# VHH binders against Translation initiation factor 2 subunit alpha (eif2a), part 22

Target 1, 261 residues: Translation initiation factor 2 subunit alpha (eif2a), of Pyrococcus abyssi (q9v0e4)
Amino acid sequence: AREYPEEGEFVVATVKRIHNYGAFLELDEYPGKEAFMHISEVASTWVRNIRDYLKEGQKVVAKVIRVDPRKGHIDLSLRRVTQQQRKAKLQEFKRAQKAENLLKLAAEKLGKDFETAWREVWVPLEEEWGEVYAAFEDAAKDGIDVLKGHVPDEWLPVLKEIIDNYVEVPTVTIDAEFEITVPKPNGVEIIKEALIRARDRANKEKDVEVKFTYLGAPRYRIDITAPDYYKAEEVLESIAEEILRVIKEAGGEATLLRKEK
Below, E stands for the ipSAE of ESMFold2; O stands for the ipSAE of OpenDDE; V2 stands for 0.75 times the mean of E and O plus 0.25 times the DockQ between their complexes.

## First folded at step 9 (VHH; framework vhh_nb_b201)

Design j5 (from m1 with S31Y; at its last look DockQ between E and O 0.77; V2 from the best seeds 0.00; counts 0 for: pae E 3.0 > 2)
Fold by OpenDDE, look of step 10:
Structure j5 (fold): chain B 261 residues (1-261), chain A 124 residues (1-124)
Amino acid sequence: as target 1 above (261 residues)
Amino acid sequence: QVQLQESGGGLVQAGGSLRLSCAASGDIFSYYAMGWYRQAPGKEREFVATITSGGSTYYADSVKGRFTISRDNAKNTVYLQMNSLKPEDTAVYYCAADLSGDYWTGSPDEYDYWGQGTQVTVSS
């Protein structure tokens, strides 16, 4: 780990002391390092009272705007962080923390110290996956054997247990729209049954969830959640074919509409 | 997956007190940040209080000074002591768990697990 952050880096920090002219923060990713945020860097607009924006103990995502390692000075900015950047950094940070906590639990179960866990599990997985939590997700999805050869075998059983219990398989959600018309007195019922049947069939698949939403005749929204985009698209195709077939047989018309994203 | 079960809700008169409990399953409780949220009819779910794995507490302004969040790691339980209850506190109260532990930003999307909720009704 680097001793100091780099200029331009986004960091997670905790507000420790607030003054009229700025705030002092501790960098959570750099233990022992304190940073300063001038009042002018708190918001893009004029800040009358810094306490309206910051609270002691509050965690923030800030951008490093200046680092002087010789003096130990680190300057942070809050106003230079977009919502997207904030969310991205927090997500990254939280995933790391989750992974760490899971590893701590694993270490505890094996009667090993965290340093050993770090060396034997964290470092190798980070090197291979770039992110330890990503490795855990892959293990959750594809089985613990994906970690084989990267970590000592003695870790695999306990990691498997933990991953299976606490790591969710990543999912993606895609959406589409159907236009469906059945020119029969019981057309609505026919459509409903077709959609329900298609949904229930798809939902039998592992880690697949299909939801239909009525948008107003003749429009129906479909949301598909699956482990990956390929699976989601496959499910969509299958459902679409079935719906189109059933509706056509009933003397109706059905069209799948995809929004270009 | 971790299951959360809330209890302690009920009907209480204005000015009264309730203590909610949330029991978590599993063996990783000490690593979780635990939070309480509430949702009133016709309103969005809102933050009430959170306690990090390290014991730091945060409260919504609307409940500050009246509510106290605490945890017992030995019992895998988080509590919400609600004093000086008001009719506007009427809601379904939800327990939430965040595996990130000591890092809370107040976003409900950050929590990994949610309870089913317990109804709290404060009468005038």
Scores: ipSAE 0.415, ipTM 0.767, lowest interface PAE 1.6, mean pLDDT 91
Fold by ESMFold2, look of step 9:
Parts: sequence; structure tokens; C-alpha cells
Structure j5 (fold): chain B 261 residues (1-261), chain A 124 residues (1-124)
Amino acid sequence: as target 1 above (261 residues)
Amino acid sequence: QVQLQESGGGLVQAGGSLRLSCAASGDIFSYYAMGWYRQAPGKEREFVATITSGGSTYYADSVKGRFTISRDNAKNTVYLQMNSLKPEDTAVYYCAADLSGDYWTGSPDEYDYWGQGTQVTVSS
């Protein structure tokens, strides 16, 4: 971590003191660094009472709008942070905390101090993956050998144990809709049986989960969870081909509708 | 793979007390933030209390002063002491663990691991 944040950076900060003109915050990612948020930066609307927006002890995601390292001044803004930026930074911050705690356990198991673990494991993995937890996720998905050559070999057995026990394999989910009709007395049963068969076949694949939801005639939603978007789209295409074939053979019509994500 | 096992639920009269326990598997317990959540039929899962890895505690307003969360790191266990119980406290209570070790908003999405829950029923 750098000694000071850069202008434009999103940071996690904890509100320490609140005054009428603004608040002082501690930068959680930059130990020992205090920042100031002027009341004009708390919200885009006129703020009459700052305590309606901030509470002591509260964690926030803020944008760094000024850094003067010579004077030690750091200014923050809440109003310049979108909800998307806030969510992304929160996820990044929590993933870093998880990775740090896992590395602390690994160091304890090897009888090494954390400074050694930081230098030998954290730094190289952060440099190569950009984020240590992402390296752990790759190892969980593809095996510990993905870390070979990036950290000393002595770490690999303990990291494998810890990653296998504490790191979930990442997945993605996509959705789409079908419009399906079968103009027969038992048409609804034909549709449901076709959907169930396609779902159950797809669900036998490793790390794949498919669910259909009835939205009201003639609409059905499909949700596909898979290890990556390429696999998720592959499964969707396979299911769509089967559903269209089966429904056409039954004398019905089916159409796959895609939505922009 | 982390497993959480709740115990101590049951039927109690209004005004009574129960103590819930949650035992965690593994050897990283001291790094977790541990939480209790509850869910009544037809309602969303609701925050009850959290204790951080550092020992700081946070409570929902509806239970503050009546419930106390605590942890025993040597036993890998978190507790919820529930006093002055009300019929409104009736729910399935879930233990949860967050590997980040900290408290942010109390949202259920912050927690990595969940127990299967223990039923608490408070009768009039």
C-alpha cells in the first residue's frame, strides 16, 4: 500500500469526529492517515444538518478530491461517488480483508511472521493478479499450481489447505426468457416436461445450475449459473436448441428472448 | 469448508430467556465477524447482532438492551443471550460468519457462511 492515496481514488474511511462544517475520517486502507470531508461534499443536495448524513464510527466509501502530502491534508467527497462505484469499492475492500486473514493463518501454520508472508506471498500475488484474493480464487478453481513460480514453494501446501477450506469457487449467472406455446389440451404439461428434462440434463454438469421460473403464459425465465460467461452462454444455447426442437415437434412454438445486462 | 452449528433454541414463555450457541469448525474462527440473524415466516432475514473479530458489538434496535452477543475464541463459539423475550422474537435464528472480520452495514450479503438455523418460539 502507498503512503498516501491519489486524487480520484475511492477509499474506505471511518468517521471519527463530526463538526458543523464537515467531518474528519480515518482512512482504513492508509493507517495513520486522517482526512477531511467538507459539508458541501456530503451530498449533492443542500445539507442543513450533517448528522442527518454521517454518524461517528460509520464506514463510508469516499472519493479523494485533494491530497497535499507536504501538509498531510487529504480531502474526501461522498457526493462524487455513484452507487456502482461504492459497491465495487466495498467488494474490493472486503476481498482484501479476507485475503489478509487467510494469509495470516497460513503464516501462523508455517511459523512465519506476517511481514515475511506479506513480502513473499502478498506482494508477488498482488503484482501478478492485481488482487490477492483473485489469485486465491484461481487456485481454488484451477488448483494450487497456478501459484507456482510466483511464491516460494514452501508456501504452496499450506496455501492449498487454506484455499480449499475457505475460498469459494467463483461463478457467474445469466438470464434469458422463453416464449412458449403448445396449442393442445395438455400443452402446459408438455412445456413443463421439456423444461424439466433440459434443466436436469444441464444440472449434471460440474459447477452448472439451471433454473426455470414461470412468469405467466407464454413466458418462462431461465437462470444459468456457471464458472464463466463462455460456459453459461454455451449452456444457454444448448438448452435453447433442445427446447425449440422439442416444442416444435409437439406442434408448438418457442422463441428465446435475450436481455441486455 | 466451514460449518456452523446452532443450538439452544426452543419454546419459551413471553418474558423468559434463552441462550443460543453457534459452534464453528476450522481453525480461523478468531478472524471471523460473527452474526445472528432471524427469519419469521413470510419475512426477509433480519439482522439481530454482530460481534467483530476485535470484539466490537452491534445490535438491531428491536433487540438492543435485551440481547447480548458474545464469543469464546478458545471454543470457536459465538453466543446470543436473549432476555425479556417477546412473541415478536419468534423466528428461526441463524448464525453467520464473515471472514473479513469487520462490520459494515449488517446486510446478510456480507456473510460468507451460514448455519441451518434453530427455532425460537415465544408464546404469550
Scores: ipSAE 0.510, ipTM 0.811, lowest interface PAE 2.1, mean pLDDT 88
ESMFold2 (binder alone), look of step 9: mean pLDDT 81; pTM 0.831
OpenDDE, look of step 9: ipSAE 0.412; ipTM 0.766
ESMFold2, look of step 10: ipSAE 0.419; ipTM 0.749
ESMFold2 (binder alone), look of step 10: mean pLDDT 81; pTM 0.830

## First folded at step 10 (VHH; framework vhh_nb_b201)

Design i1 (from j5 with I28F; at its last look DockQ between E and O 0.70; V2 from the best seeds 0.00; counts 0 for: pae O 3.1 > 2)
Fold by ESMFold2, look of step 10:
Structure i1 (fold): chain B 261 residues (1-261), chain A 124 residues (1-124)
Amino acid sequence: as target 1 above (261 residues)
Amino acid sequence: QVQLQESGGGLVQAGGSLRLSCAASGDFFSYYAMGWYRQAPGKEREFVATITSGGSTYYADSVKGRFTISRDNAKNTVYLQMNSLKPEDTAVYYCAADLSGDYWTGSPDEYDYWGQGTQVTVSS
């Protein structure tokens, strides 16, 4: 918990006051700290009207270009933030905001104030996972029991309810290729039906998405999105078994070609 | 799981008005920043308006003075009052929710939940 940001650091700030020569912002991550952004630092193009670029109350990702702790002087730049840097910082900050709001709802449901939720849930989870939302993602993926021993047991039922309803399971995507032939006049329809049935059955499973892409006879790509690589491979194997069985029964051949992007 | 459902779209003559509604499920509505976005055929989805959890409003320049976003937290509903409609307002309009409750750049990737969209067609 530092009192001042470092020069070169990317921060989240909220626009408070806009003047022709620049804007004053509050640092969301450094409570009580105000910073200044000169109009020359607002955009890479020459800025004629600062209000075309900044709105009061807007949050931005900015780079700290000067810090003088003795005078309390902090200067920010938007111009010096690349799109990749902005996106990375924004994602980090938004994940923290999502976690905070979910915890606020949990506290309301238990009849507790947020100070208690912060001390009993936020702090322990941040210490163990590095960020609270990551703990929520693990609980969404592996069940609420991953949080046992880290937060008081009384929180677990309400956290389970909220996490199950609002936290998406992080996913991975794998791909593979099938070679499928059915040497019959209606072979394409037979293949299509087999692929559709296997896809639709797999897509009934929670947090699993399967799609097929025709690459040109006899090749078909399968893309599987699942909570982790173990589950993705399990789904792939199950689909391969179904496809091989159905295609063989129809008098054709199917082969799974394993490759990975 | 949050579900957003838009309604109120349709065909209207230029110069006319429509009021879009978006009903949200779940317990979080008062925490959301709620937004409206639109997408015309062959174009990317563009920002129309946002209202923060605290009630502050932000508009795209193309709709300022003509559109008004509002919210009714008791009904878990956000509205877009669209006046003085023009043919270029023709698009599918999407409701969106951001659980952080704040306004950022208005980019679509800042929103966590999306509705299915409602068609608005403005004829000459």
Scores: ipSAE 0.372, ipTM 0.686, lowest interface PAE 3.1, mean pLDDT 88
Fold by OpenDDE, look of step 10:
Structure i1 (fold): chain B 261 residues (1-261), chain A 124 residues (1-124)
Amino acid sequence: as target 1 above (261 residues)
Amino acid sequence: QVQLQESGGGLVQAGGSLRLSCAASGDFFSYYAMGWYRQAPGKEREFVATITSGGSTYYADSVKGRFTISRDNAKNTVYLQMNSLKPEDTAVYYCAADLSGDYWTGSPDEYDYWGQGTQVTVSS
């Protein structure tokens, strides 16, 4: 870990002291480092009272705008952080925190101290995956055996338990539309049944969720959530085939419409 | 999966008090930041209060001074004491849990688990 952040870096910091002219913050990612945020860097608009924007103990995402390692001075800006940047940084930071907490849980269950957990699990996984939480996600998706050989075997059962309970499998969502017409008095019912059947069948698959939305005759939207795009597309194809078959047998017409992205 | 179950909601007159509870399943409650959100009819879900695993509390401006969030790790429960209730506090109140523990940012999408909600109605 670097001793000092770099200029332009986004950091997570905790507000420690607020003054009329600015605030002092501690960098959560750089232990022992204190930073200053001038009142002019708190907001893009005129700040009359800095306490309207900051609270002691509050965690913020700030942009490093100046670093003087010789003096130990770090200047931060809040106004220079967009919502998107804030969200992205927080997400990254929180993933690390979640992973750490999960590892703590594992250590506790196994009767090991966190130092041991750090050495035996965190470091190896970080080296291999670049991010420990990513390793956990892979284990959630593909099974705990993905961690085999990277961590001592004694950790695998407890990690499996924790990962299965607390780590969500990453998912992707795709969407498409169907145009469906059935020229029968009970055509609407036929369509409804076909869609429900297709949905329910697909939803039996692990980590797959299908939702249909009526957009107005003859259009129906399908949303598919799956672990990856390949699976999502596979499910879409399967559902489409089933719907087309059922509708055709009923004397109707069905067409899958997909917008080229 | 961690399950969250809210309780304590109901009908109360303006100026009255309610205490909401949220019981969490599992053995690792102490690692969670816990939060309360609420959603009124026709409105978006909004932040009410949060308590980190370390015990830090944060409140929405609209409830500051009136609401108090607390937790009992031994009972795997988070509480929301609501005093001086107003009609505008009428909403479904949701409990949420975040495994990040000490780092709460106030974003609802950062929570890992949600309860089903409990109805709070404040009459004028």
Scores: ipSAE 0.173, ipTM 0.623, lowest interface PAE 3.1, mean pLDDT 90
ESMFold2 (binder alone), look of step 10: mean pLDDT 81; pTM 0.835

Design i2 (from j5 with G35S; at its last look DockQ between E and O 0.85; V2 from the best seeds 0.00; counts 0 for: pae E 3.1 > 2)
Fold by ESMFold2, look of step 10:
Structure i2 (fold): chain B 261 residues (1-261), chain A 124 residues (1-124)
Amino acid sequence: as target 1 above (261 residues)
Amino acid sequence: QVQLQESGGGLVQAGGSLRLSCAASGDIFSYYAMSWYRQAPGKEREFVATITSGGSTYYADSVKGRFTISRDNAKNTVYLQMNSLKPEDTAVYYCAADLSGDYWTGSPDEYDYWGQGTQVTVSS
């Protein structure tokens, strides 16, 4: 629980007052601390009108560029934050807010106050997973039983309900291309049926989604969404084996074109 | 899993008014920051207005003073009252929900849930 942020730290701040020379912000993560962003730190180019960039009440991700605890001065920069740094900090902060709101709902459903939910659920999950929302994502992916032993059992049914309704499983998407030809009058129908069957079979698996896109003969794109890259590649390999076999048996040719990465 | 459904769109003459509604499914509505975005043909989706879970409101400069966002948590519904409509307000209007409950930069790729949209057409 630091009283002041460190220089170089990325923080969430709320714009409170805007002047021609800069803006004053509250540090959401450091209660009671106000910071200043000089107009020269708002954007990489020279800023004529600060109100083109900042709105009162807006939350931003900013970099702390100076801390003077003796004078109580904290200076912030928006221009020194890369898009990657902004997205990472924003995701971290927003995920914590989402987890807190879901836990508040769980506490309401159990007739418990948030202090009890914090002590019995938040703290143990943060300790074990490092981030409460990550524990919720693991429970969404692998089932509520991953939380057993970490929170009192009475929470598990309500947490399962809430997680199932509001927390999506993290997924990845890969893509590849097939070249498929069947030199027969009904060749296009043979290809269509093979793709549909492979897609529909794969889509029966939990947390797996397969899509085919026609790119123009003889090319077809496959997109696979799965819980991780290992599963996505497993699904791709399985589909490729089925398509290559079926198309070859029909007298055609099929080739999987992978992106080499 | 969460569904948002807009209604209240239509055709209106310039200077007229419309009231959009967005109904949300589920029992978590009071925690959302609710926003309206719009998308004109050939353009990117742009921010219109936000109301936070705490009731604070924010507007794009182009609609400030003409549009009013409000919410009714008992009905799981957010509203956009649109007055003094102009032809440039013609767009598909989408509601969006952010479970963090706060107003951010208004970027459309940072919202958790989106509605299907309702068409608003303002004739000159």
Scores: ipSAE 0.417, ipTM 0.755, lowest interface PAE 3.1, mean pLDDT 88
Fold by OpenDDE, look of step 10:
Structure i2 (fold): chain B 261 residues (1-261), chain A 124 residues (1-124)
Amino acid sequence: as target 1 above (261 residues)
Amino acid sequence: QVQLQESGGGLVQAGGSLRLSCAASGDIFSYYAMSWYRQAPGKEREFVATITSGGSTYYADSVKGRFTISRDNAKNTVYLQMNSLKPEDTAVYYCAADLSGDYWTGSPDEYDYWGQGTQVTVSS
C-alpha cells in the first residue's frame, strides 16, 4: 500500500473537524493521513455555510488535488467529483468493507482470529480474483467449490453458509416485446395462459426471473433478470419459442420485437 | 437476504414520545451500521440517525437532542427513542442496514437493506 495518495485519485475520507474556512478529513484508505478541504472545494456554487454540506463523522468521496509528502499535506476536493465517480469509488470501497465483515463473521464462527482469516482466506482470494468480494460473488453464483484449492477446506462450509445468506448473485436485466393476436372469443385468456406458462417455466431456473407486462393489445413486455447476458438471452429465446408455438397452435400470431441496442 | 421489520409507530400528541424498533433477520447484525430515515408526504426521504457497528452515533440537526438511536446486538434490534415530538416529525420511518459497518455518508443509496417502514403521526 502506498503511503500517500496520488493527485487525481479518488479517496474515501471521514470528516473530522469543520471550520468556517474548510474541513479536516482522515483518509480511510491511508491510515494516519489527514487531509484538508478548503471551503472553495466543497461545492461548485458559493458556500455560505460549510456545515450545510459536511457533517462531522460523515464519509465522503473526494478527489485528491494536491499532495506534499514532505509536509504531509493533502488537499481534497468535493466539487470535482461527479456522481458517477462518487458512486463507483464508493462501490469499490463498500465491497471491500463488506467482504471484510463477512470474513470476520466467518472467522468468528470458526473460532479463529481475523489475522488467520486474512492470511488463509483474504490474501489467497485477492491474489486470484483481484477482489475478495468478487470471489464471494463467484462462489454465490457457481457454488462454493470455486474457492476450493484457494483456501483451506475447513473454511468452505462456513463461507458457503455466509455467502449463500449475504452475498447476492450479480444479475442483468434485458427486455423485449411481443405482439400477440389470437382471433378467438377467448383469445385474451389463451394469451394470458401462454404467458403464465412461459413465465412459470422460466422462473424455475436458478437465479432467473421473468416478468410480463401488458402494454395494450397486441403488445406485451417481457423483462428477464438473469446472472449474465448470455443466460438472459438464452431464456428469452426459450420463452419466445414456447410462446410462438403455443399461440400458433391456438390459431393466433406472435412476433418477438427487440430493439437493437 | 436480511429482512428488516419496523415497529412502534403510531399517533402521538406534540411533545410526546415514541420508541421505534427495527428487528433484523440473520446472524450478521453486529456488523451492520443501522440507520433510521423518514419520509413525509410529498418530501424526499431524509436521514434521521445512524449507529455504526462500533457504536458511534450521528443525528440529523433537526432531531439532535430529541432523538436517540441505540442497538441491542443480542436481539438483532436497533431502536429510535423519539422525545419532544413535533408535527413536522410526522413521516414514515424506515430502518436501513449497511454491511460496511462503520460507514455513513448520509445518503439513502448506500444501504444494503431497507425495512417497509412504520407510520409516525404527531398531532398538534
Scores: ipSAE 0.364, ipTM 0.751, lowest interface PAE 1.8, mean pLDDT 91
ESMFold2 (binder alone), look of step 10: mean pLDDT 81; pTM 0.820

Design i3 (from j5 with G35H; at its last look DockQ between E and O 0.83; V2 from the best seeds 0.00; counts 0 for: pae E 3.9 > 2)
Fold by OpenDDE, look of step 10:
Structure i3 (fold): chain B 261 residues (1-261), chain A 124 residues (1-124)
Amino acid sequence: as target 1 above (261 residues)
Amino acid sequence: QVQLQESGGGLVQAGGSLRLSCAASGDIFSYYAMHWYRQAPGKEREFVATITSGGSTYYADSVKGRFTISRDNAKNTVYLQMNSLKPEDTAVYYCAADLSGDYWTGSPDEYDYWGQGTQVTVSS
């Protein structure tokens, strides 16, 4: 871990003291480091009262705008952080925190201290995956064996238990549209039944969720959530084939429409 | 997956008190920051209170001095003691859990789990 953040880096910080001219913050990712945020860096607009924007104890995502390691000075900016940047940094930070807490739980269950957990599990996984939580996600997706050889075997059972209970498998969502027409008096019912059947069939698959949305005749939206794009596309193809078959048998027409990505 | 279940809601007169509970499943409760939010009809969900895994508490200005958040890790439960209730406190109250363990303002969408909510109605 670096002693000081770099200029331009986004950091998580906790507001400790607020003054009329600025605020002092502690960097959560750099223990023992204090930073200053001038009132002019709090917002893009004129700030009359800094306390309208900041509160003691509040966590913020800020951009490092100046670092003087010799003096130990770090300047932060809040106004220079976009919502997207804030969200991204927060997600990264939270993933690290989640991973840490999960590892703490694992250590507790094994009767080991966190230092041991850090050395035996955290460091190896971080080295291999770049992010420990990513390793946990892979284990959730592909099984705990993905961690074999990277951590001592004694950790695998407890990590499996924890990962299976608390780590969500990453998913992707794709969407498409169907145009469906059935020129029968009960055409709407036929279409509905076909879609329900297709949905229910697909939803039986592990980690797959299919939703249909009526957009107005003859258009129907399909949203597919799956572990990866390949699976999502596979499911879409399967559903499309079934819908087309059923609709054709009923004397109707169905067309899958995909937006160009 | 962790399930959260709120309880303790109901009808109370202005000036009265209620104690809400949120019970969490699993064995990882002590690592969660726990949050209370509320949503009144036609309004957005708003922050009420947070207690971190370390026990630090934070409150919305509107409830400071009246509400107290606490936790019992042995029972996997977070509580919200609501005193001096006002009609403006009428809402569905939701419990949320954050595995990061830290308080983060303005990011309810990032919490890991939510309860189904419990109705609190304060009559004038």
Scores: ipSAE 0.396, ipTM 0.766, lowest interface PAE 1.4, mean pLDDT 90
Fold by ESMFold2, look of step 10:
Structure i3 (fold): chain B 261 residues (1-261), chain A 124 residues (1-124)
Amino acid sequence: as target 1 above (261 residues)
Amino acid sequence: QVQLQESGGGLVQAGGSLRLSCAASGDIFSYYAMHWYRQAPGKEREFVATITSGGSTYYADSVKGRFTISRDNAKNTVYLQMNSLKPEDTAVYYCAADLSGDYWTGSPDEYDYWGQGTQVTVSS
């Protein structure tokens, strides 16, 4: 929508030409706009050879430090971009590119041109989620039906196939420890069987992964990966209840400990 | 989800040639930028070559003129033709895929998928 970037904005730019005094770049997000990066803005240290830092064709994340719309001049800085700022902008840019490419594939599979896919899928999802890839992530997490009512129904089967194959579910991981003892000759086998059974039962659930790690008697670590913290805690509670019951029935003791602090 | 498998490595005399292949699974290969990296023992993984989804190619200075990257979208495969091999080219060669389709040579942790690697050894 905007013709020029704002001063202070972080942009993706492609290196076009490199000279001893600086480089000229295209602004990927502002078609037709060229910008300049003076050699003093390439790195925080003294730069002897600019080609050690910039390569023609390379995409970079840069900060806009000056915009003169009357002359059409845009100045960029690489050294004024922190690693955190670079990572954030790069993630934003790549997520948009990934979403676009997945939508192109969906359009190809339905025999639709991309203009139709943009109008029928991209625009509605961007309006509702703010970011198309975020809508794909929600569909991966909660199922394709989250998109129903936002895009024409004919898109849903192909989008489900693509999202299931290419979009990872955002997850969280929690951990805790168990202290488990069974004062019997076969106590170790009883503990092992209980842990394996609980793990295998929980791992049958979609997007849930449970792992036990032996820390040395009597301690065992559990790691739970799930779609959110509420689900992760629910799984932990369920497993803990099962293990405590089974171990107590076998004449042992089990305690859930949090490995915090 | 997507799997990358390198092949074509081996032992070769200095001055010789090898052709590496990287086969990708899935329907979206034509949208990937595909990359080759290499890692010699005790060194950091370094960029070798990129081919964008649009077919543009980029090379590290150390291999320019000797190596050629290409792709065959019908076979979901990217290739690295390595000519005039030198002992310094000895490394494990990895392919990587980036769904954004663009060239980013200095940021390997930004790529979506990596292969297992194939050993290239250039003797004498």
Scores: ipSAE 0.332, ipTM 0.674, lowest interface PAE 3.9, mean pLDDT 87
ESMFold2 (binder alone), look of step 10: mean pLDDT 82; pTM 0.838

